VHH binders against Coiled-coil-helix-coiled-coil-helix domain-containing protein 7 (CHCHD7). Designs and how they scored, part 1

Every score and structure here is a prediction.

Target 1, 85 residues: Coiled-coil-helix-coiled-coil-helix domain-containing protein 7 (CHCHD7), of Homo sapiens (Human) (q9buk0)
Amino acid sequence: MPSVTQRLRDPDINPCLSESDASTRCLDENNYDRERCSTYFLRYKNCRRFWNSIVMQRRKNGVKPFMPTAAERDEILRAVGNMPY
Structure headers, positions and changes below count from the first letter of each chain, unless a header shows other numbers; antibody chains are not in Kabat numbers.
F, E and O stand for the ipSAE by ESMFold2-Fast, ESMFold2 and OpenDDE, each averaged over both directions (binder to target, target to binder). V2 = 0.75 x the mean of E and O + 0.25 x the DockQ between their complexes.
[cut] stands for letters that were removed.
The coordinates of atoms that the task and the answers printed are left out; those that the model quotes come from them. Centres of patches stay.

## First folded at step 6 (VHH; framework vhh_podentamig1)

Design a2R (from p12 with A96R)
Fold by ESMFold2-Fast, scan of step 6:
Structure a2R (fold): chain B 85 residues (1-85), chain A 123 residues (1-123)
Amino acid sequence: as target 1 above (85 residues)
Amino acid sequence: EVQLVESGGGLVQPGRSLTLSCAASGFTFSSYAMGWYRQAPGKQRELVAAIYSGSTLYADSVKGRFTISRDNAKNSIYLQMNSLRPEDTALYYCARPEYDWGTYFDELGYDYWGQGTQVTVSS
């Protein structure tokens, strides 16, 4: 069996695990043809960009943790009312 | 502008050692995770080792043989490769994620790459 890199699975640290996992599934299902997974890569990029904007706001305002916990992110997304990525 | 420059690759016999270096510039080096990736001909690019804030990660294929380290004063990371095997033959890349949080052990979370340094392990 091929060796795989161990992934960071803590949702309180990594806000985009679902988007990363979807990208990996796409690669596995498409024989690692990256062009066929470009929309998943874009969604992962957009996810990271969105949460970075929240981190930057929290750093400016001295609010810790700078990356919201998974529970806090759920509340933020409910307040937004749509998927921002 | 983010710049990553690898060096230290070469041709070595099985069982030997090499140390790869990466010089970084254009960003606050100490704030970011750094990683080493490799890509062998006909294979997928894989994260070999990563380092961030006192934590390290290694691919199972290299655990116990490779060591990642960093020198923040020199804006550099290193990969000490011991007991090299033919299957370690690959182009080795230094990499950095876009942001200084949370994706540092995620193989798909690295966005900036150097040009690579070739490591060939053969007799």
Scores: ipSAE 0.503, ipTM 0.719, lowest interface PAE 1.3, mean pLDDT 86

Design a2T (from p12 with A96T)
Fold by ESMFold2-Fast, scan of step 6:
Structure a2T (fold): chain B 85 residues (1-85), chain A 123 residues (1-123)
Amino acid sequence: as target 1 above (85 residues)
Amino acid sequence: EVQLVESGGGLVQPGRSLTLSCAASGFTFSSYAMGWYRQAPGKQRELVAAIYSGSTLYADSVKGRFTISRDNAKNSIYLQMNSLRPEDTALYYCATPEYDWGTYFDELGYDYWGQGTQVTVSS
């Protein structure tokens, strides 16, 4: 019944996997009523926006990989202190 | 401004073929994942096929019948639909994510959508 989907489950590639998973769980629990899941969609969008800002900084500075690995992202979030999304 | 324009839909009899096209503009096309989704009246929007960096994904319902391809020089993707069935009747959309990184092959990972092209499979 639900759409067949595939996700890359590699955390070094996908910075917002938990936010995506939370959004999908919300849809499944609410018969795909998107309005009931708007908060989860917003968190997923904000997660992607935040990590894109880091990717952009790294591209400007020639720092690779452009998307930080899961370990590097954990370090960045600790340095920030508060959850940015 | 990101723009996606679908074409190639129409009315066909069961067992026939159609090719859909999606023309993209306003972004660095070759760096982005592209997907085809469809929505029939009263049903949820569902993934049909997706393509990124030489990798393809198909919904089980279309696997072996549909083929997604892209032409980066022309900023276009295509969906070759063979052996069409009445249950393939839907409005077909092409879509792309806002960012050129991370690959989520579900509707939540796609931010930009075209207006759609209608495919009707009927006698």
Scores: ipSAE 0.347, ipTM 0.637, lowest interface PAE 1.8, mean pLDDT 83

Design c1D (from p12 with S31D)
Fold by ESMFold2-Fast, scan of step 6:
Formats: sequence, structure tokens, C-alpha cells
Structure c1D (fold): chain B 85 residues (1-85), chain A 123 residues (1-123)
Amino acid sequence: as target 1 above (85 residues)
Amino acid sequence: EVQLVESGGGLVQPGRSLTLSCAASGFTFSDYAMGWYRQAPGKQRELVAAIYSGSTLYADSVKGRFTISRDNAKNSIYLQMNSLRPEDTALYYCAAPEYDWGTYFDELGYDYWGQGTQVTVSS
């Protein structure tokens, strides 16, 4: 079983790493003034909410892995056409 | 509604031990990546320890002194703090993500936070 540390940056488990990184970068650049980073926080929340909707659909339909891999998510986003978050 | 309640903080002398508890309600956390954070006055909130599926992660400053554990039957996590130092003085928070997937141990990945419990290590 992979350690927690190995899972932290695993893109096959964590679909919103770039959104998380952008939020953290915003905080660093704005002396941790959260109000200036609210749009990044919202995008990060929307990213997680979107992929959870996919996980829920996959769980209901017995499709594994429940969280799509990074490659599978790229295909899903191409099929959607527009950025959903 | 998801709720996290911390307890066990207090005032202790350097070298002593404390055990913090976090009781969760409104969800079953056994599959969630749970964490302990702390914030000292004038400093940023930082991760102390995390637990997910039996695996643990510790900040370098607490490795070998602190131990995180969980009791799924009680829907609780614990932080055993040994060999406490003045620099461990902080408000300690229990945190949980909204979803049972992913391991977002950055502060922004945690959606639910407790009220905090104060740990003061002073002579």
C-alpha cells in the first residue's frame, strides 16, 4: 500500500493538483490575504466538485477506477469541450 | 452537518506530554484523509500530522515525538504529543476534506475544521 506522502502528489488520485498549486501560489504572492485569492479557491472547490460527480457516476455504474486516471480525465475534458471549472 | 470537536489541550511544562482528541460527527471518517494542524500567534497554519488508510505523515519538527492514531469505532482521531517544547505552543486544529478520495493535505484541501484546542508549553 502506498504511503500518505506518495499519494499527496499522485495525479491519478488527486485530480485538482494544478488548481491547488495555483491557490497556494496566489496566497504566497499576496501575503496570505485570502480575499485576493477567492477566485482561485472557488476554482479549486469547483474542480473537486466536478470530479466527485464523475466518481459518483462511476461508483453507481461499477466503473473502476472510481477516480479516473490523469489520462482518462484528459479524455473526459476533451469530450466536454469547455473547461467545467 | 459535519462537525469536528477537539479536546485535550492545556498548559504544561517543557518535556511533558499531552494527548489531543478529535471527535467527528455528521460523517464516518474511516476512509477520509484526516489531519492535525497548528497555528501559533503571528504565524501561518501548518500541518502537524495526517492519517489515511493506516498510513501516517508527520512534519519534520514533530517526527519521533508526536503520534497520530484513529479509532474508527469512536469516529475519533488522536495526537499523542511527547517531549513537548515551547515552540509547540499553538492552537491545534483537527481537519477533514469534503470527499473520501484524494489526499489534499494543504490547508485549502481541508473543508471542515474544528474550533481548535490551545496547547501552551511554558516554564
Scores: ipSAE 0.376, ipTM 0.667, lowest interface PAE 1.7, mean pLDDT 85

Design c2D (from p12 with S55D)
Fold by ESMFold2-Fast, scan of step 6:
Structure c2D (fold): chain B 85 residues (1-85), chain A 123 residues (1-123)
Amino acid sequence: as target 1 above (85 residues)
Amino acid sequence: EVQLVESGGGLVQPGRSLTLSCAASGFTFSSYAMGWYRQAPGKQRELVAAIYSGDTLYADSVKGRFTISRDNAKNSIYLQMNSLRPEDTALYYCAAPEYDWGTYFDELGYDYWGQGTQVTVSS
């Protein structure tokens, strides 16, 4: 059974770790001036929105896991051919 | 419309206990990673406790004193606060993410926030 700490950093569960990390890094570098990090916050939000659309499709089709694994997401992004967020 | 309503705050002496409640409406929350945050005057908002799929996470400063729980039938989460200290004085917020997947226990991963309930620990 994975601990909560392991789950927080598990890329098979959390598809937007890179975007989350970039947002936190921006805040640290800009003394927590949120306005200077708005583009990073938007990317993180768009990342989550995109993968939720995939989760919804998988739920409708009975495909598990509902959140694609990191490897499956790499395949999906290659098939999309562009960065959707 | 998603709503989170906190209650249970108050003024207590050091060493006493309080139980905070957060009632959620506008969504079924049983699969969501729910959290409690607090903010003291002049400080940044910080995570106190979070719960997701039977797992719990606590800030080091409250571990062993606070307990987070949920009641899915009441669509509510609770924070039992024991052995309260003056440094626990803060406005306490309930938080929920936009989606029912992932384990986002940082402030940026939470999209919905309540109005907060004030906890003051003073002699």
Scores: ipSAE 0.380, ipTM 0.656, lowest interface PAE 1.7, mean pLDDT 84

Design c2E (from p12 with Y52E)
Fold by ESMFold2-Fast, scan of step 6:
Structure c2E (fold): chain B 85 residues (1-85), chain A 123 residues (1-123)
Amino acid sequence: as target 1 above (85 residues)
Amino acid sequence: EVQLVESGGGLVQPGRSLTLSCAASGFTFSSYAMGWYRQAPGKQRELVAAIESGSTLYADSVKGRFTISRDNAKNSIYLQMNSLRPEDTALYYCAAPEYDWGTYFDELGYDYWGQGTQVTVSS
């Protein structure tokens, strides 16, 4: 089993790394003014909410892994057509 | 309703120890990535330690001095703080994510927070 540090940057475990990185970059570029980064925070939250809906569906249907891998998520997003977050 | 309640803070002299506790209610958390954060006046909130199942993560500033642990039967996590330094003075928060599949490395990934417990290290 991977350590917490290995899991923090594992895209197969964390589907919203780019959204998290964009939020952190916004904070760094705006002297940690959270109001200026609210759109990025919302995108990160919506990203997590979306992938949780997929996890819940997979748990209900017995499909593993419950969190799709990065490659599987790319296929799901192509099938959706538009970014859901 | 999810609630996190911290306890164990206080005023101690440098070199002493404190143990912080965080009791969770409204959910069971055995598979969740739980964390301790701290915020000093005028500073950003920062991750101190995190625990996920059998794995732990520590900030460089506390590694070797602090130990995070969990008791899933009690729905609680703990932070054992040894060799305390004045720069450890901060309000300490327990944090939990909404979902059990992610491991979060910034405070934006944590959805539930306690009210905090004050740790003051001074002579």
Scores: ipSAE 0.411, ipTM 0.680, lowest interface PAE 1.6, mean pLDDT 85

Design c2H (from p12 with Y52H)
Fold by ESMFold2-Fast, scan of step 6:
Structure c2H (fold): chain B 85 residues (1-85), chain A 123 residues (1-123)
Amino acid sequence: as target 1 above (85 residues)
Amino acid sequence: EVQLVESGGGLVQPGRSLTLSCAASGFTFSSYAMGWYRQAPGKQRELVAAIHSGSTLYADSVKGRFTISRDNAKNSIYLQMNSLRPEDTALYYCAAPEYDWGTYFDELGYDYWGQGTQVTVSS
C-alpha cells in the first residue's frame, strides 16, 4: 500500500483536493478566521459527501476502484452535466 | 454517533514520558485514518501523528520521540510521548474523518474530534 504521505496528495485517491486547497487558502488569507471561510468548508464537505455516494454505489456493485480515478470522475461529472457540490 | 475520548494527559517534568489514549466508538474503526493533533495557546492546531492501514506519519518536531499505535480490537489509538520538552505543552486531540476512504491529514479533512487532554511539560 502507498505511504500515508503519498496518498495525501494523490488525485486518483483524493477526490476533493481542489476544495481542500481552496479552504486552506481562505484560512491563510483571513488570518484563520473560520467564519469567513464557512462557504469553502461547506463546499469541501459537500464534495466529500457526493463522492462517498459514488463509492457506496461502486462497493455495492463490485466496481473497482471504489473511489473513481481523476479521469473517471471527470466522466461522471460530464454525465451529471451540473456541478453537484 | 461517533465519539472520541482522550485520556492520559498531565503535568510532567522535561525528559519524562506520557502515554495518551483515545477510545473511539460509533464506526468501523480499523478502516479509518486516525490522527493526533495539538494546539498550544496562541498557536495554530497542528498534526502530531497519523496512522492509516499500518502506515504512520509524524511531524518533524516529534519524529524519534513520539510513537502512534492502534489496537483495532479495542477501537483505540495511542500516542507514546518520550523525552518531553516544554515546547510539547498543548491540548492534545484525537481526530477521525467522516469516511473511511479519507486520507487528508489537515484538520479540515477530520470531521470528528475529541474534547482534548492537556499535556503540560514544566519544571
Scores: ipSAE 0.418, ipTM 0.682, lowest interface PAE 1.4, mean pLDDT 84

Design c2W (from p12 with Y52W)
Fold by ESMFold2-Fast, scan of step 6:
Structure c2W (fold): chain B 85 residues (1-85), chain A 123 residues (1-123)
Amino acid sequence: as target 1 above (85 residues)
Amino acid sequence: EVQLVESGGGLVQPGRSLTLSCAASGFTFSSYAMGWYRQAPGKQRELVAAIWSGSTLYADSVKGRFTISRDNAKNSIYLQMNSLRPEDTALYYCAAPEYDWGTYFDELGYDYWGQGTQVTVSS
C-alpha cells in the first residue's frame, strides 16, 4: 500500500532509517554475507535501543509523540553532543 | 523469556487452504508489530505479511490470497492462506521486534523468531 510504504520510510516515524539503510547496503555489497555486516547490524540494534530509552522516558513523563520526530531527534542528539550509537 | 511457537503447517494440494498460528509468550504483544516470513530451499528469507497498529502489509506474491490477523486476548497472530500454489512451499516463521513502537520497519528489526512451520504445496 502506498500510504503504508510511505510510513515505513518516514523519518518522523522511523528513528533508525540511516542505520537500517546502511545495513541493507552492506548486505547488497557483500552478497548477503551477514558476518561481514555484523558491525552495521550492531549499530542498527544500538540505534533502536537508544531511541527506545527516549520513548520510555517520554511515556513515563506523558510527553507525546512517544517517538520523537526527526527534528526533535536532531535536537536531542545535539544536546547529547556525541553519537550515542 | 520471549517464545514464539508456530503451528498449522502441512502438506496440501494446490488450490487448498491452510491457517498458520503463532502463539507468543513472555511479553505483551498487543502494540507490537508482528510478521510472517518464509524461506524456501536455496532462497533468502522474505516477508509474507506484517501487522501493526491497525495496518497490514503483504508481499505482492500473496496479496489477495493471504490474510494476517491477530487475537490480542490469545497473544496470537494468524496467517490464513487461500488458493495455495506450489511456489508457496517454504518454512514459515513468525517474528517479533524487541520494542513496541507499533510499526514494522524491516526484517533486520525483528529480534525474536520462532522455529518455523513447514508448508508444502504439492500434487
Scores: ipSAE 0.405, ipTM 0.654, lowest interface PAE 1.8, mean pLDDT 85

Design d12E (from p12 with D106E)
Fold by ESMFold2-Fast, scan of step 6:
Structure d12E (fold): chain B 85 residues (1-85), chain A 123 residues (1-123)
Amino acid sequence: as target 1 above (85 residues)
Amino acid sequence: EVQLVESGGGLVQPGRSLTLSCAASGFTFSSYAMGWYRQAPGKQRELVAAIYSGSTLYADSVKGRFTISRDNAKNSIYLQMNSLRPEDTALYYCAAPEYDWGTYFEELGYDYWGQGTQVTVSS
């Protein structure tokens, strides 16, 4: 069975790992001064909101997996043509 | 409206046990990850335990002493705390994410927090 750590770090489950990692790196580099990392927090928040909109559409339409895999997300972003977050 | 309400904290002697409860409302509880965090004065808030997709995660400092569980029918999670130590003294928070997916490893992955319940371990 996959550990909780493996599930939490699985890119097919979590679409915003790079944004999360950037936020954590910012905190570590700035002695956990949250004000200096607000741009990274906003990007992470916007990333999650965008992919949730896709998940909601897929659930409504019965398309599985509800969270697109990493490969499927690359295809979606190519179709969008710009960064939505 | 999402609400999380903790209870069960108190003052106990080292070696004793406490059970914390968190009552959740305003969302489809059974599909969400849930976590317990704690914060001691002057320290960063840290993950104590999480329950996610049929799996549990514990901080090394509490592994074997604490147990996280959930009751989906009651919209509640629990933290059974055994063999308490003075270093377990902290304000304990129940936390939930905005979405039923995503990272729950980082504090940033949790969007909703209760007000906390104080646990003090002293002689």
Scores: ipSAE 0.316, ipTM 0.622, lowest interface PAE 2.0, mean pLDDT 84

Design d12N (from p12 with D106N)
Fold by ESMFold2-Fast, scan of step 6:
Structure d12N (fold): chain B 85 residues (1-85), chain A 123 residues (1-123)
Amino acid sequence: as target 1 above (85 residues)
Amino acid sequence: EVQLVESGGGLVQPGRSLTLSCAASGFTFSSYAMGWYRQAPGKQRELVAAIYSGSTLYADSVKGRFTISRDNAKNSIYLQMNSLRPEDTALYYCAAPEYDWGTYFNELGYDYWGQGTQVTVSS
């Protein structure tokens, strides 16, 4: 297993930790057969794309932090009313 | 459009040093979380070092031996590898994410990869 610091798992800077973890777990459970994990990879990709769209809006409007904190993302997802990815 | 090209690999004896270079085209580097990954035969790719917004991150196995740096004028990143060990033998990849916010946790967060440069540490 790769050694990483607790900082790499800071939810205030990494919006797609759950999707990343699910993808990694799928790979581990399926002997790294990527085709069996394609739906998890797609969700992780869509998660990153969605939050990037929010980052772009915030940059245009001068709203910092550009990546919303975990608490701010919870507010945004409640406003959306469903999972956008 | 986005391309990464690694160079600087080779065969060296234990205890020696190598400097790897990664030249990028198709984007501006300075705001991207650039990384070096490696993969030994039969093993998974692992993060070696990353650089983002003036901060650096290192795998525990290379801390104190490897240094990542960037030269924005040359649109390049470097990996200075000191005190090389046989277990450092691997194909070394330069990687970049699609977006300019940080990606730190796994190889799936990196969208652009070079072809790799081979580092072999053997007596």
Scores: ipSAE 0.341, ipTM 0.610, lowest interface PAE 1.7, mean pLDDT 83

Design d12S (from p12 with D106S)
Fold by ESMFold2-Fast, scan of step 6:
Parts: C-alpha cells; sequence; structure tokens
Structure d12S (fold): chain B 85 residues (1-85), chain A 123 residues (1-123)
C-alpha cells in the first residue's frame, strides 16, 4: 500500500478522528478483514451521526461554529454525562 | 438519490496526461469533502486525492503529478493526471460522504461511490 502524506488532521474540523483511527488500526491488524472490524465501523458511523445531529441543531439556531470545536465538544459530552456513541 | 458518474478514462502511453471528471447529482455539492480512489487488479482500493473546502490531500505516489479540483457550479470534481506511469493503471472511483461537514481520511468515511472509469497506461 502506498503511504499518504496527511495535511489535515484538525480536531476542530473532524470530531471523529479517534474513531476513524481505531477503525484503520483494526483493518491493519486483521489483514483488512472488514467483518472483524464491524464494531469499530459502527462506532465511527454512530460518532458521525451524533455530531451531525449537533451541527443540524446549531444551523437551525444560528449558533456558530456549526461544528463545535474540540474544546466545545468536550463540554457537550460532559453535559450529556454518558458517551452517546 | 445520490449519483456519481465518472468519465475520461482510457488507454494512454507512459508520460502522457489524462483528465478524469466526476459529475454528482442528488445533493448539494459545494461543502462536501470529495475524493478520488483507485483499485488495480488484485489490490485494495486506495486513496488518490481528496478535496475539502480549500484544502487538498494527495497520496505520496501521485503527489506533484496529479491535481484534484472542483467546480461547484457544475457539481463536478476533476483529477488532472500528468506524467502517467504503468503503475497508475487502475479503475478510478469518485466518492462522496453522507455529511457535508467533515474531511474523511479513510475509505470508511465515504458513503457514495461511482461505477469507476478505467485508466490503462501501456506502450
Amino acid sequence: as target 1 above (85 residues)
Amino acid sequence: EVQLVESGGGLVQPGRSLTLSCAASGFTFSSYAMGWYRQAPGKQRELVAAIYSGSTLYADSVKGRFTISRDNAKNSIYLQMNSLRPEDTALYYCAAPEYDWGTYFSELGYDYWGQGTQVTVSS
């Protein structure tokens, strides 16, 4: 596999970097057997779905930035009290 | 209904150039992260280039040779491929995510895929 030179890994832009990284590590460790990584894929999907719900709420209410910053997301998760994905 | 349609593939000699196009329909295009992937026979699908807002990302193997661009008025992305090599031979896919707010660094972040366009680099 060719390496990819990454340029953007800004947590303020992508709320699900940790979940994406975990999914990629699972694939690398399991010789790209996707079935063995389904739990990680589901967590990544649920992460994206959750933060999209927040983005939609913020757009409707005129709250910017529409995607919360990493610090703002930490506060939102603290207020929720449990991990929503 | 989201649809992505690739075009522009073909057979070219090494060192030549080719431009791929991807026309998107069924969604508002302008704020989405978009990507080009390729798959050679017997190999896994790999990222070639991605574009999100004003930022681009390229695989090391194509950096300096390929350029990704977008035309939001036409709901299209393009891949300009210069200095083509036999190892660039693959089926090239256009990909789009479900949500418009993120740049995805893995195939798993892309939900919609085109049918692909074949690029063959041979003498």
Scores: ipSAE 0.331, ipTM 0.601, lowest interface PAE 1.8, mean pLDDT 83

Design d12T (from p12 with D106T)
Fold by ESMFold2-Fast, scan of step 6:
Structure d12T (fold): chain B 85 residues (1-85), chain A 123 residues (1-123)
Amino acid sequence: as target 1 above (85 residues)
Amino acid sequence: EVQLVESGGGLVQPGRSLTLSCAASGFTFSSYAMGWYRQAPGKQRELVAAIYSGSTLYADSVKGRFTISRDNAKNSIYLQMNSLRPEDTALYYCAAPEYDWGTYFTELGYDYWGQGTQVTVSS
């Protein structure tokens, strides 16, 4: 089984890595002033919320993997036609 | 909904041990990554230890001294702290993410936090 550290950076199980990274970079660049990074925090939160809605739908319909792979997420975003977050 | 309640903090001398407990409610506990964070006055909140499906991760400063564990039947996680040092003095928080599908070890990935339990290491 993959270690927790390995799973942290696995794009097939964590859909919001770029949003998380952008939030952390914002904090580092602004001496951890959270107010200056609120837009990045919101995007990360919205990213997680969106993909959870897909996970819930897949669980209801018995579609595995419940979290779409990175490739499957690209297909879903293409079908949506815009950035939902 | 989701609640996390920490206990087990206190005042202890250097070199001694403490065990912290976190009781969780409002979610399917066994499916979630869980973490312990700490914050000392004037410092940023930092990861201490995290657990997901039997795998564990520790901050370098506590590796070999602290052990995180979980008891899914009791909906609880624990932090066994051995060889405590004055620099371990902090408010310790239990944390859980909103969703069970990710692994999270940055503060931003955790949506639910307990009230914290104070650990003071002083001689």
Scores: ipSAE 0.417, ipTM 0.678, lowest interface PAE 1.6, mean pLDDT 85

Design d6E (from p12 with D100E)
Fold by ESMFold2-Fast, scan of step 6:
Structure d6E (fold): chain B 85 residues (1-85), chain A 123 residues (1-123)
Amino acid sequence: as target 1 above (85 residues)
Amino acid sequence: EVQLVESGGGLVQPGRSLTLSCAASGFTFSSYAMGWYRQAPGKQRELVAAIYSGSTLYADSVKGRFTISRDNAKNSIYLQMNSLRPEDTALYYCAAPEYEWGTYFDELGYDYWGQGTQVTVSS
């Protein structure tokens, strides 16, 4: 039911919204020259990599939702104590 | 090596239907999100449809006309395109993220892309 745009902007579904937004902003500022935005793409990829590891762990343990909600992710990052990506 | 190979494109008249196929290899297909994207000349690439774990997403421009499906036994996804319009003319790409989860509704979340298959809707 939810549109692509609604899911992209939903913080409970998209764990890397800030990183995605930074990448899009870079593209807009550089006339969509992807090579100029490689650092932002890498940050977004590292964000996805980290949360994918959490999703896989939760999936293995039967803990739903598999992707933690925004509130749950805040708790996880507080527990980690540093930026993991 | 991850490989995605699209097929099924062609030239059709408005109002007709086409089915696109994407054959995937080099990864555990059934666990991955998969998407269909398109790019018209001079336009930006846009998400058409995505599928992950039984859930589907569609761009507003294709809702009710296009259907994405998958066949895990054949490592393939399909895009059934009904009621085609001239505006649907584009090169259609199959895509997959590097990580199983990925952000399957965000173009920037896809890491692997096929070569594309051309769909032209013209009278």
Scores: ipSAE 0.316, ipTM 0.624, lowest interface PAE 2.1, mean pLDDT 84

Design d6N (from p12 with D100N)
Fold by ESMFold2-Fast, scan of step 6:
Structure d6N (fold): chain B 85 residues (1-85), chain A 123 residues (1-123)
Amino acid sequence: as target 1 above (85 residues)
Amino acid sequence: EVQLVESGGGLVQPGRSLTLSCAASGFTFSSYAMGWYRQAPGKQRELVAAIYSGSTLYADSVKGRFTISRDNAKNSIYLQMNSLRPEDTALYYCAAPEYNWGTYFDELGYDYWGQGTQVTVSS
């Protein structure tokens, strides 16, 4: 009986799994005190913002798939040279 | 700005039905993944149902009893709740993400939340 959130774990669909996991671990470790996890929430939000910007650019330019696959995202991050979030 | 307003909650006996509504404003509704969450006193907030582009996702505890739907012309999301149980008692929230790439999100991926509507199921 896995939770619904565990079903969202396809890395070709969700680019921010590690950021989401880090936020959830922070909540679990701090008795769900959200103030103690604000920096993790911000990192997750920044991750989502970054990949959304890539999807938007790809959609505008007709490049498919609109969300890059996990392998394509690794290449994009390699080209960037540092973590953008 | 983005606003979500829930309605339709109330006090009902077990086995009855309720329909919750969520009216959205300030964004292009038809392109967004939307979700219903609930929180009971002393418990964590949990996903009930989500919808994106005609596809739906349900928590195991409500699958077969609840139905999520959207009406893009009315900028609204609905949750039809059948065969209600005491354990369904909770404050129900409508949620939307700020960044939408065409999939469902966990709770932390939803940035906009309504005020909630109370559902109480008592025998």
Scores: ipSAE 0.296, ipTM 0.595, lowest interface PAE 2.5, mean pLDDT 83

Design d6S (from p12 with D100S)
Fold by ESMFold2-Fast, scan of step 6:
Structure d6S (fold): chain B 85 residues (1-85), chain A 123 residues (1-123)
Amino acid sequence: as target 1 above (85 residues)
Amino acid sequence: EVQLVESGGGLVQPGRSLTLSCAASGFTFSSYAMGWYRQAPGKQRELVAAIYSGSTLYADSVKGRFTISRDNAKNSIYLQMNSLRPEDTALYYCAAPEYSWGTYFDELGYDYWGQGTQVTVSS
C-alpha cells in the first residue's frame, strides 16, 4: 500500500502537481517572498478550480473515477484545445 | 461560509500532554483533507499533521508524540500532543482546502485557516 504522501504525489490522484511544484519552486527562488509568486499561486488555484468542475460533473453523471486519471486529463485538455487555467 | 475554530491551547510544563480541537462548519467535512499547522516566533508556518480518509501524515519532529484524529459526526479534528517539548511552543492552526481532493501536504493547497490557538511549553 502506498503512503499518503506517495498517493498525493500520484498524477492520477492529484491533477495540479506541476502547478503546485512551480509555486514551491518560485518561493525557493525568491527567498519565500509570497508577493513575487502571486501569479503561480493564482495558476495553482485556477487549476484546482477547473478540475473540481470536472469532478462535480462526473459525480453528477455517475462517471468514475470522479477525478480523471492523468491520461484522461490529457484527453480532456486536447478536446478543450487550449489551457483552461 | 467556511469557519474553523481552534481550542485547547495553553501553558504546560515539558513532558506534559495537551489536546487541541478544531470545529469546522460550512462545508461537507467528511469529504475533506484537514491539517494542523504551527508557527513559532520568527519561523515559517509548518505542517504538523494531516488526515484524509483514514490516512495520516506527520512532520518528522512530532512523529511518535502527536496523533491526529477526526470525528465526522462532530465536524471536528483533534491533535493529541504527548511528551511536549519547549520547541513545540507555537501558535497552532487548523486548515482546510477549498476542494475535497486538496493537497494536505502542501500549504498552498489550504484555502481556509482558523484564528489559531497558542501552545506554550515552559518550565
Scores: ipSAE 0.058, ipTM 0.386, lowest interface PAE 4.7, mean pLDDT 80

Design d6T (from p12 with D100T)
Fold by ESMFold2-Fast, scan of step 6:
Structure d6T (fold): chain B 85 residues (1-85), chain A 123 residues (1-123)
Amino acid sequence: as target 1 above (85 residues)
Amino acid sequence: EVQLVESGGGLVQPGRSLTLSCAASGFTFSSYAMGWYRQAPGKQRELVAAIYSGSTLYADSVKGRFTISRDNAKNSIYLQMNSLRPEDTALYYCAAPEYTWGTYFDELGYDYWGQGTQVTVSS
């Protein structure tokens, strides 16, 4: 099994890499003061919530993989026309 | 209301064992990944162990010593901690994500946290 770091960096597994990276960068720049990074944490959470809604729809409809691949997510975001998080 | 309540912490000598328990309420427990995190004095919070269905994940520092398990009938998860070392001293937290898909990669993937239970390992 891949390490936690390897799993986190796989774009087909983690749909929110950019948001995760932004959160980590904020922590590094603010000596790990979480309060100063709350906006980035919220963005990451909203990213995860959005893709979870897609996963739930796919489970209902029997569409696999349940988590869209990075390429499939690009197509979905183009279809919605805006960033939903 | 999602609630997580930890128990079972205490002061023990090196080499001994403790079992931590986490009682969960307010959500469909069996559908969720659950995790144990810890925070040692002066350290960042780190994932100790996670469980989803039959799959488990352990930090390298605890592999072979700690075992995570769950009892869906009791809405509880457990952390069996064997061969405890002074470096295991930390406040231990039970954690749950707001959504059910594979979100146990890191601390930011967990949305609900208990109050924590203190484990101190000293001679």
Scores: ipSAE 0.015, ipTM 0.290, lowest interface PAE 6.2, mean pLDDT 78

